# VH-VL binders against LON peptidase N-terminal domain and RING finger protein 1 (LONRF1): the designs that were tried, part 9

Target 1, 211 residues: LON peptidase N-terminal domain and RING finger protein 1 (LONRF1), of Homo sapiens (Human) (q17rb8r558to768)
Amino acid sequence: TAELSHLTKNVPIFVCTMAYPTVPCPLHVFEPRYRLMIRRSIQTGTKQFGMCVSDTQNSFADYGCMLQIRNVHFLPDGRSVVDTVGGKRFRVLKRGMKDGYCTADIEYLEDVKVENEDEIKNLRELHDLVYSQACSWFQNLRDRFRSQILQHFGSMPEREENLQAAPNGPAWCWWLLAVLPVDPRYQLSVLSMKSLKERLTKIQHILTYFS
Below, E stands for the ipSAE of ESMFold2; O stands for the ipSAE of ESMFold2 at other seeds; V2 stands for 0.75 times the mean of E and O plus 0.25 times the DockQ between their complexes.

## First folded at step 1 (VH-VL)

Design z12 (framework fv_zigakibart)
Fold by ESMFold2-Fast, scan of step 1:
Structure z12 (fold): chain C 211 residues (1-211), chain A 119 residues (1-119), chain B 107 residues (1-107)
Amino acid sequence: as target 1 above (211 residues)
Amino acid sequence: QVQLVQSGAEVKKPGASVKVSCKASGYTFTDYYMHWVRQAPGQGLEWMGYINPNSGGTKYNEKFKGKATMTSDTSASTAYMELSSLRSDDTAVYYCARADWESGYFDYWGQGTTVTVSS
Amino acid sequence: DIVMTQSPSTLSASVGDRVTITCKASQDISSYVAWYQQKPGKAPKLLISDASSLESGVPSRFSGSGSGTEFTLTISSLQPDDFATYFCQQYDSYSLTFGQGTKLEIK
């Protein structure tokens, strides 16, 4: 229904960590408020909720990512184990509360499609260069760090033939941001971008500083 | 809580070397790059380079290659910047400044070390 | 290197005034600009990053705007504590470069 397909008002918000499109985000939940939130998301059939980091000025950041619930185990001792994966990004329009957990009215973010042929060629060149730098960075990590990343986030996604096919751009960009030891404020900056070129440029800067 | 405390003022003769220290506290020393910026009397800010304390990797402004040497001691949470073959135009206040490895803006600065080069 | 040019070099203003300082980059730097305040004898202090993101603890009268090649720092109602030199800085590309500074002095 329209209500389920376009969840944008009074969206439940889990205030905890960064989440990214296509990236797994496993959660271990004990707090009754969040257990209630997750149970409601399942029972209403939406199977989604928002994820935002805490904000020092406000209760949570102005940008976040929707998490799609893949599986939930409610344990007898009161804990919940929730397997989620990142979905659409959003900007927070209005903050609220419901039964102890935060809510928000949101606006989904999508990358602005580049239409100019020369700009598309430049974008592909930038993409290919940055992807190669990312592969080099990952392969040059010490074995123990590489193993930890593979266990937690899985393998780096392959290049996509059409850079603009997905509304959030290539999956490997988000995988990389999840694995880089980047402060949440910079992760938020990249998450909020509507330009794939700007995102690739920022990722390139990060990789260049690392190398 | 974050603090960068630099060594005291230095007076050197032309041709000498000077080594300025910057002791970090209140954060994990290896999580941030340490940059060096100088300011000649009454002038603007000039970026010299950075060191990545986690790897020891450095990047220098071309102007300072072969003249400045940046090092760090992770056990002491201290960064160092050594200038060789000092000339009168090296007279400046030298700052250490912290930046996230992703960015190049400085959220915390040391108090500055005045280096005077005079005959 | 990317050249950062500030205007004006010197600005005289009175307490309560709205003050705007401009910074122009020699090439597109997206939003990778920071603004610093420096008082005599002291280290610079970060005011704004990513062109418009206000640093924690900085008064709300400070704001930044712009993208691409033109950026502005605005002080909505000047206070006595605001008389200082202000610098913009790009971090789009190494080597990192600063504007020449704008000295804000009492009228």
Scores: ipSAE 0.000, ipTM 0.430, lowest interface PAE 17.2, mean pLDDT 87

Design z13 (framework fv_zigakibart)
Fold by ESMFold2-Fast, scan of step 1:
Structure z13 (fold): chain C 211 residues (1-211), chain A 124 residues (1-124), chain B 107 residues (1-107)
Amino acid sequence: as target 1 above (211 residues)
Amino acid sequence: QVQLVQSGAEVKKPGASVKVSCKASGYTFTSYYMHWVRQAPGQGLEWMGYINPSGGSTKYNEKFKGKATMTSDTSASTAYMELSSLRSDDTAVYYCARDYPEYSGYDSLGMDVWGQGTTVTVSS
Amino acid sequence: DIVMTQSPSTLSASVGDRVTITCKASQSISSWVAWYQQKPGKAPKLLISKASSLESGVPSRFSGSGSGTEFTLTISSLQPDDFATYFCQQYNSYPYTFGQGTKLEIK
């Protein structure tokens, strides 16, 4: 993840879907421009690129997530199967183009750490409450729905003892956001948050809506 | 503005293969399953399977296993369905249709948006 | 496979009539039934999902009811635009299956 910090200027951007820290994002790629982009990422040793959802006014959204390439299979029919996992979140500072694909100058996002002991205690209490609500929501789905989520996304990540150890907060928040049936605008707003408390509060509101 | 646009009609000989495309626009392609449904002339609808464009996982109607191959290209927002070893009884209109994933927690919306259909005729 | 049987296969009616189409599943499918309308040369159009949920933009004269194995689509006051073929579809179990269709035609 530290090596990702070097990639801040002229970052290749795959304009397609939402991506989240720690969440797998497998891609099936036919377009020559993106095959070239992926090949370059591998050859230069960066093995990563940015993922942003489309935006009608600015070509792609102001926030996105870096994807780390874990594996690539080049198939005989011309497509590429790219196994990726979400890394650092970013904000777009400047947009550009290179050989038919989008690029961006970016700034990586990290959650602002809470230092006050009373605020940390309140954050843990909120976290535990929202995690329990998430587990309840998931377990109350019909067996078939729950099985499909497990097959595609895997199990909900376990609670972390130190909520602020990771710069993006607990992994389970991102897993949940990937599976919740919410408008991409809300997903993007949550991705852009620098406050774990604000993110947990928003997730709680979403879960309450679907309860 | 949500649309599914399919490739044009195809005429094939028995034993050939055909690949039908379905290009999505106006929504997040990876948030919806893409189903394939066929309709033989003068007959009802037959479900072939679906692909989840997020990851490419597929579910086939057993009748079409080994016959149909569903794929997707997330960068192009396009789903594909290829039929191999075509027979005269594969003559049909082939539709793509989106459906919200069952795992969404919403009650499934059904197949709310359909492509216009691709006519595949198998004749000698 | 779950077999979906529609009744009747053909229905003749006049504008203003109340029309009822029935769909029977060979085993319980809870409420996982959708209803589609198809006009000649066109793709199917979703009318109802989860047995009774009216799709946005579909006229309120259309309604669905039922659970388990017996489902009904009702058109309370038939309009000229409603002459079409109607299909029920279960999506409780794989493979998803459709009824054989009910052709609604002018009397």
Scores: ipSAE 0.005, ipTM 0.468, lowest interface PAE 10.6, mean pLDDT 86

## First folded at step 2 (VH-VL; framework fv_umesolerbart)

Design a_h16D (from u07 with heavy chain S31D; at its last look DockQ between E and O 0.49; V2 from the best seeds 0.00; counts 0 for: pae E 16.6 > 2)
Fold by ESMFold2 at other seeds, look of step 2:
Structure a_h16D (fold): chain C 211 residues (1-211), chain A 123 residues (1-123), chain B 107 residues (1-107)
Amino acid sequence: as target 1 above (211 residues)
Amino acid sequence: EVQLVESGGDLVQPGGSLRLSCAASGFTFSDYSMNWVRQAPGKGLEWVSFISSSGSTIYYADSVKGRFTISRDNAKKSLYLQMTSLRAEDTAVYYCAREGLDYGGNSEWFDPWGQGTLVTVSS
Amino acid sequence: EIVMTQSPATLSVSPGERATLSCRASQSVSSNLAWYQQKPGQAPRRLIYGASTRATGIPARFSGSGSGTEFTLTISSLQSEDFAIYYCQQYNNWPLTFGGGTKVEIK
């Protein structure tokens, strides 16, 4: 999935859940602080904010994902449904606060491209293997769970011809991580990765275990 | 129609006290940080005080710190400035001002302004 | 504490001419600068925010430029309604501070 500004200073941070590049992240917003934050983002025209999980040591995690606002729907009860999609991954450099919500100075993360021809071949082999494993896992889910995933997350993204074209790597990887029951610590580890090889290796281990 | 209406300006003696009020209408008051800005007769603008939308964050100009107290009542859509230990140099028109909207955390420009209320500190 | 210095104090300009107002900050305020117009007996009116973004309803003849420590407000073709005092204001650091103002008078 966006139209991102390269904002890196005083980025508003929603401290809630794990978000991933390309993955829808629908939000129900009722907290005054977050209503304010989202209103500001819309009215300035930036239409984006960062998402991080909470952290007991630092108020929120050192890594997160930008969310691009696609639509806002107001409910009669005073809540808003905020339709977002994941954009760029980031590392937190400096933490701040504004009007009850967190802010951060951030740096964006992108995958490091592999240029060695032998390494590209090895990467393609790994990718194809893990993709096949992911497809098998998804197709072997019980109908109830597959239906729930399709409703919430949509269909698994198509395999990509150029696996290094996107700065965050293949979209299917992020989709899979969003649907798998992954420990928060593991989630952060994979989000932080700049190597597609490492990400695929981790996904393979998850699928093997989660058989 | 966004409106800010100040009241409570009066003539007071040095060392006296006043309470200024600002009534807000036409916007969601509780979403905005609020400010007091003053202008001495024939002089420029001076920022006086800031209060966040919730009331949890407050700043003062050094010239008024320890003498003035800003507060708000979101239920009444009202902003207040309690002024004590008044000095001749506090003589000014006092404006209530709403924060502007900006992405990136810096939104402390002022729009709109009220029409102001005159405070005169003199014997 | 950021000192905002405006120049000139007074600017006499003929109708239809260009007016250029300067605002200098004592330290960088990035693009966190606003311009206001104040007519006699009225509250200030916001012209520009973010150094260069015109507020809604402000005529295209008003333009702002600059970043860091040096800022300008330009009125490209002065109209009779533009007689006023103009203030710059930084919002990068607490306390918030204004410049001393530039009075634009019609020659």
Scores: ipSAE 0.000, ipTM 0.478, lowest interface PAE 13.1, mean pLDDT 85
Fold by ESMFold2, look of step 2:
Structure a_h16D (fold): chain C 211 residues (1-211), chain A 123 residues (1-123), chain B 107 residues (1-107)
Amino acid sequence: as target 1 above (211 residues)
Amino acid sequence: EVQLVESGGDLVQPGGSLRLSCAASGFTFSDYSMNWVRQAPGKGLEWVSFISSSGSTIYYADSVKGRFTISRDNAKKSLYLQMTSLRAEDTAVYYCAREGLDYGGNSEWFDPWGQGTLVTVSS
Amino acid sequence: EIVMTQSPATLSVSPGERATLSCRASQSVSSNLAWYQQKPGQAPRRLIYGASTRATGIPARFSGSGSGTEFTLTISSLQSEDFAIYYCQQYNNWPLTFGGGTKVEIK
């Protein structure tokens, strides 16, 4: 529902790893504070929480991604296996704490759409070029590494006909960022971008580095 | 069925002490922050004190700070309010209230409320 | 401290009529506002949270609106069980504060 997807005040924040829109983020949760946080999200029916990486200056990064809970397995020893998938990206406006876990007031991000016909054409051309480069990179990986990616993340999502239909842009971009062995600060920079052109350009730079 | 049951209200003299208890049932008590809210006879509602689910975070209204102590025992599913140096202005029905969860368990609205216990401070 | 002011203090309404209750905050509370109903001899009961979200089990005749400093509770067709005192409460800032209440009584 739109009301559940617009959680913006005192949002529970799991401070752990980088999460991306549309990308599965499986979690193995042992810490009591995060078990409490997840249990509460189920009880309220929101079934969502934010994921941010840690930050030395501010406890956690200024940008993150909401995780939608798909399934939770509570184990007898107090651990939880939480199956999530990335949703909306956000910017942190204000930080807080509740019962040992972080919270934040947030602002959701979405891409700024380009409307100029020539700019749309150029964006499509860039997209197709970078997509081909990504496919080539993936195909040229050593068999061991390709198999590990397929096993853990699945196949690269198919390209989308309308590049700007989704608020976060094409899903394959986020899949690629999740599988690339890239510095978290660079990943965070791309997560925060509202320009699909800029995101594609940064992805291209990453792929060129690994070629 | 979620229930909160207060007890310990009594008639006391100014300067006296009382301890209020709240027994919780029908929910996982250790997951929720808890509050005391009071209502003087014929008057409105006044928030008194908050304690987080772990007990690590505590707040008091200025009117009771230094005189009242909130505590909880998660094993016994019980919330407490130790009141000292009681004044006539503390006369009220005292409610135990569970902090409700919102879209992530971080809201300070109250659901449910207990039935209340009356504290009367008079000489 | 955020002062919550409710008006009117008393609202006399016939069954089946519409009741409109007002709540004003001394500074912005965004949408961090709840409404409670209290009947004589009973504990308060949550009606609305987030300014406009109806709590589970609350009839559709109750609706909340507003943001910032001005909020309204509307009861679209009063039933006999709706005659009670109604309180607003902000949860934007500590300390948590309530309005003075609006008594809805039979005309």
Scores: ipSAE 0.000, ipTM 0.439, lowest interface PAE 16.6, mean pLDDT 86
ESMFold2 (binder alone), look of step 2: mean pLDDT 92; pTM 0.937

Design a_h27Y (from u07 with heavy chain T57Y; at its last look DockQ between E and O 0.02; V2 from the best seeds 0.00; counts 0 for: pae E 18.0 > 2, placed apart)
Fold by ESMFold2, look of step 2:
Structure a_h27Y (fold): chain C 211 residues (1-211), chain A 123 residues (1-123), chain B 107 residues (1-107)
Amino acid sequence: as target 1 above (211 residues)
Amino acid sequence: EVQLVESGGDLVQPGGSLRLSCAASGFTFSSYSMNWVRQAPGKGLEWVSFISSSGSYIYYADSVKGRFTISRDNAKKSLYLQMTSLRAEDTAVYYCAREGLDYGGNSEWFDPWGQGTLVTVSS
Amino acid sequence: EIVMTQSPATLSVSPGERATLSCRASQSVSSNLAWYQQKPGQAPRRLIYGASTRATGIPARFSGSGSGTEFTLTISSLQSEDFAIYYCQQYNNWPLTFGGGTKVEIK
């Protein structure tokens, strides 16, 4: 269970889209190699695989997010419907291949905790301001777009009492990044960040642009 | 050049079922959200259902929830409405309507509309 | 749901005269309002969207105005082909709703 969730060697990689910690990532899978990869993850009991976007230099990006399989249906028409949710973020150390799908040796990423008392105070102030901005943005959306977000991603997670308790920082940050129309370069750059302050600052700039 | 053609309208008894089709041509069907809108004889327009361009998002008017199912086949450039448990108040001309496409995505105004197909529910 | 109320139900106008059609929403729809023209036996045709933006190919005699809850369609010099039923439609909230229509007929 716990030991299976700490895979770091020859991790299966689905090369497709962005995934974020705590965010649902429903998949429709037609490619035989990925159907095989998913079936194997279930049969071995790991029930997870890495998700990375493609990269022209390296076949897939240097950063990604683990997806935890919650449910899977293998359909007669050749589709696999896979219900997943994002887990730990990772950096790719070494690339490999197995039976047509990519693999990687990885290291997991966690946020660096801020311990200076003045910086903690400033971090809380920034967090509360950006959270309020995010709520305002969401409340000002047209009903159509708000309902589309709610159906696909669920409601915005409530803010957390301890900002630094979770290894990936507050869940609402990742939810917001998943629903915002963010340039692909910013999606990877924020995923790779280990500073909550830097992540909140980037989110604030994005929200200000769309205000 | 842009064209929507509905078919499948018929006379049906209350409690019956019917399947409407809409064939699209002259535009990239898979890029547009689609809607059904109906008009009872001598009455105004009523929105019935919405489906997003990918089919991932679907909405219904309260009057048809649980009885009507919207679907699409992007490979066949076709929109469908499966109607069940039909009632006299479902009698209407049913229009297939394309949503507009603006720079920020799809919009919820309609252009073009098909010519409509008549559904009559009568005992 | 947002109720759209059009007035008058019927408007009798001579060719060349100005027609003014009103549409009222039960709550604010911002500028998320469209106008359609429908002739007998035909599908609706979009005239205006965004409350005031004329659709491509629509004659300049058609103009829309308003925001919030009160909207107006004006036909500045009525032509013989303009005798039809006109509907407003809000797209601010689901369900999408239409007004009851205004029939513009020859006086």
Scores: ipSAE 0.000, ipTM 0.430, lowest interface PAE 18.0, mean pLDDT 85
Fold by ESMFold2 at other seeds, look of step 2:
Structure a_h27Y (fold): chain C 211 residues (1-211), chain A 123 residues (1-123), chain B 107 residues (1-107)
Amino acid sequence: as target 1 above (211 residues)
Amino acid sequence: EVQLVESGGDLVQPGGSLRLSCAASGFTFSSYSMNWVRQAPGKGLEWVSFISSSGSYIYYADSVKGRFTISRDNAKKSLYLQMTSLRAEDTAVYYCAREGLDYGGNSEWFDPWGQGTLVTVSS
Amino acid sequence: EIVMTQSPATLSVSPGERATLSCRASQSVSSNLAWYQQKPGQAPRRLIYGASTRATGIPARFSGSGSGTEFTLTISSLQSEDFAIYYCQQYNNWPLTFGGGTKVEIK
């Protein structure tokens, strides 16, 4: 229901890896606490949980991404394969615990839309430039690396006609962050951004570093 | 242009009540968490209260808890602070402050600030 | 509550000289620290966030450094418009807290 799609209080948190909007995040779940968390999410109908990377100061990072459960497959060895895809980004407001797994009160993040016509044109120009740089970077990879990316992550998403239609901005930005070999702390920085301009600028900086 | 304009500051007797307003323009108000910060005359800055973008999470400084109520109306792009049981130590300029855009951490730094509205609590 | 301590309370500096302001946190705030400038009769203005990132439109003579519990704001070649009060603020934990301020005044 709509109620279950608006989860913001006591959200279950899987503390493991970086997740991004629109990017698949297959998981192997073996710990009883996380198996319980997943079961609860399915049984209550929410079919979602938050993913955050660990943090030495606060147990887990201040930003994360909701994962939408697509399917669960139980293995004979006690593990479960959970097929998920990234959804809404969030900021952690308050941390908690439930039955051995972390929880959080959260606030969802959406990009702040640029409304000025000149700023929209400048944003489109920046987007097209950075997208071209990303395509060039990908095309100039050795065949071995490019094939590994395609096999694990799939093809780079197509350009979107309306850059500001999706609350998280263009999907290709998140795909690129998932495939680039950058520090998780830098990835968290980009995940937390509500400005598409800033995100594109940071991606451009990363691409320039690798060029 | 991004603007925050506070209003409602006045002279009030101890024990009195006052409602502050903050009108926002030039940005998508409903996407931002908002804060009140105060400054007593000749003194430093003190954070007063926080409200999340949807209004679902609210926090107060201990000095005002139980006496002040923060609220927002996203349709009117307005932030409010209802103050009751006012004391002399509540005398301050009250600033409305927007949570800024984040560069890889928490985002409870403030940009922009309004110009402030003066609340004076005295006999 | 995280106590933010600024020193010195007052810093007398000649124009063109370097000003160095200190901010200490009672416990680690990672890099979740901002610096503000406040001139008489004005609202505070954000200078630095994330301990070292300069806000848009802030002159390059302002720089921030530090992490954890020790932070520094440096103003190289101080200009006449830089005489003001400077506040640090942590945003790692609730409640959000400010330092007591450092007044930078003309020597």
Scores: ipSAE 0.005, ipTM 0.458, lowest interface PAE 15.9, mean pLDDT 85
ESMFold2 (binder alone), look of step 2: mean pLDDT 91; pTM 0.929

Design a_h311D (from u07 with heavy chain S107D; at its last look DockQ between E and O 0.43; V2 from the best seeds 0.00; counts 0 for: pae O 12.9 > 2)
Fold by ESMFold2 at other seeds, look of step 2:
Structure a_h311D (fold): chain C 211 residues (1-211), chain A 123 residues (1-123), chain B 107 residues (1-107)
Amino acid sequence: as target 1 above (211 residues)
Amino acid sequence: EVQLVESGGDLVQPGGSLRLSCAASGFTFSSYSMNWVRQAPGKGLEWVSFISSSGSTIYYADSVKGRFTISRDNAKKSLYLQMTSLRAEDTAVYYCAREGLDYGGNDEWFDPWGQGTLVTVSS
Amino acid sequence: EIVMTQSPATLSVSPGERATLSCRASQSVSSNLAWYQQKPGQAPRRLIYGASTRATGIPARFSGSGSGTEFTLTISSLQSEDFAIYYCQQYNNWPLTFGGGTKVEIK
């Protein structure tokens, strides 16, 4: 139902790593609290939980990404092997706890649409420039590193004709952030952005640093 | 230009009801969480209520919980505050305020604010 | 709830002089603190967020500092338009809370 796709209250939170929309996030889960959390998600039909990186001041970050469960294997040795992919981004509004794992009331994020035609044109120009820089960076990688990225994350998503059609913006941006070796603070900053222009500008700065 | 315009403030008897409105323009209203903040005459600022961009999450100050209801209509770019069981201590200028939007942090600071609408609760 | 205490309640300052306003939180709010200016008959105006980041369009004479429980707003050379009431606000925890204000007036 719409309820299962629009979880916003007492959302289970896995506190571990960065996750991004459209990007696979395979997990090996052995902690009893997270095994319980995932089992509940399957049994209730929700098949989703939030992923947030840890935060020194607030236990977990103020922004995260929902993970959609695609496949789960419960192993006899107490581990769960969980195949997930990133879905909607969210902002944490209120923190909670349930049976040893974190929960949150959340609000889903989507990009603020640019309505002015001149601004849309400028956005497209920026997008195409940054996309080209990302492609150049990827092609300049050593063959072994490029192959490792392709095996773990798949191919870089094709650029999209309508930059504002998807609520999270272009998928290639998230793919790139997942593969770049950048500080988690900058990764979190980009995850939280509701402006595609600002996201592209930040990505460009990161790519320039590595060029 | 980003603008917020409140309306609906009036003189009301104790125990009465009143509905405040806030009309938004110059930004994508449906993308922002919204707040009501009030200020009694000659006094400081007091946060009243919060509503998330979708309307799915709502918080109230303890002083108004159970008496005030915040709502929004994203199609009409409007924020509302339904007040009931009004008391003398609810007398204040009521401001609507948009959440701040800057990257990297919790942004529950307020920008912009409306001009405010005066609610007076007196017999 | 987190209590925000501002001092002094009133600060008398001559034009061109430095004004220093204090804000203390009853528990840590990290850097999740904003400053507002309010003139009579007007809505509050944002000045500072994140404890130290000036909002767009705010003159460089305004600066914020501090983290945790102690915060300061400094106006380095007070102008005639700066005589107003200043409020701090924490946004680390619900409910959101404001300080009682510091009135900056002509000495």
Scores: ipSAE 0.000, ipTM 0.552, lowest interface PAE 12.9, mean pLDDT 86
Fold by ESMFold2, look of step 2:
Structure a_h311D (fold): chain C 211 residues (1-211), chain A 123 residues (1-123), chain B 107 residues (1-107)
Amino acid sequence: as target 1 above (211 residues)
Amino acid sequence: EVQLVESGGDLVQPGGSLRLSCAASGFTFSSYSMNWVRQAPGKGLEWVSFISSSGSTIYYADSVKGRFTISRDNAKKSLYLQMTSLRAEDTAVYYCAREGLDYGGNDEWFDPWGQGTLVTVSS
Amino acid sequence: EIVMTQSPATLSVSPGERATLSCRASQSVSSNLAWYQQKPGQAPRRLIYGASTRATGIPARFSGSGSGTEFTLTISSLQSEDFAIYYCQQYNNWPLTFGGGTKVEIK
């Protein structure tokens, strides 16, 4: 319990790209500050750091995703090759700095579960509709684009029976957002959502735009 | 219906103590950060304190730091403000407020304020 | 601490007219700005967050604009229920701070 409290204060932040829960985020790290940050994470045993996109006014965005380190390879030329996967989403409460890299006090985000049986039924109907739309969009892509997605991101995750079991909602939603060519502002908006219904609605809007 | 109900406001002497409570209903309390905001009679709004959804992160206004303690009990869906070393300038209506970030959902209400509870500090 | 300055302190407006309220931050708050309405004896009511996004259930006549240090709340056709005090609030930096308020009165 006490061990978890250390991951909410002065959390190391890598300012680079958008990361999503369950989605791999491979990194090639050249900057000395980030190599130091990652080495510390491994040596201290936390094996995690936050990922946020840059922001023109606040150095980095108000929302991000924790990356869990699965493997790291330190090269003699000073590069680090880091294999990570997205974990919990978070909101930035307070920004800081340590040894040239950003830090943050954060609050983790989880989806708010819907309990009303009629609302659960409506949510399942919306989910199945949007999932079908996503599958149709993916199958109707030109072969070059579909092959590129499969090569870099793999296949769309399997449909999940319990839509609300995972604290971040269905994994396929995050996979889809990772592969869609949308503006970072839209990506951040979806990352920050605690409503599966709103996330599905936003995804539906995006798919309609690209249809 | 999202509802926040403050209680515990009273008349106290300078240097005294009070504990304010806020009972929450109609939403998943443990998923939201909470705040206390106060308003002196005839004056504007002043933020007092913040507590994250887990309770692990807490901030205070400089005017109350060291004298007030915010806490929460997620099992009881309750927010608290323990006030000590009270001063005349602490006289205000104290509101509990749910964090106003955009949480979508069928059960989400966008009314982040309780009705307030009056604290009067006078000799 | 970021100081929020609202102007005018009092705005006298006839029903049906447009009301424009200003809020200035002492340093950039990005788009992390909210507007509230408060009537006598009542708790504040959230109108707008993110500088320009209307909260659910807020009439379309309320609109917000601005970013950085300069923000505006506009009521496009003022109704009798809109006579109240309006506060802006930044949530970019700690401590969170409010403006001093603009009282909108019937002319």
Scores: ipSAE 0.049, ipTM 0.673, lowest interface PAE 8.1, mean pLDDT 86
ESMFold2 (binder alone), look of step 2: mean pLDDT 91; pTM 0.929

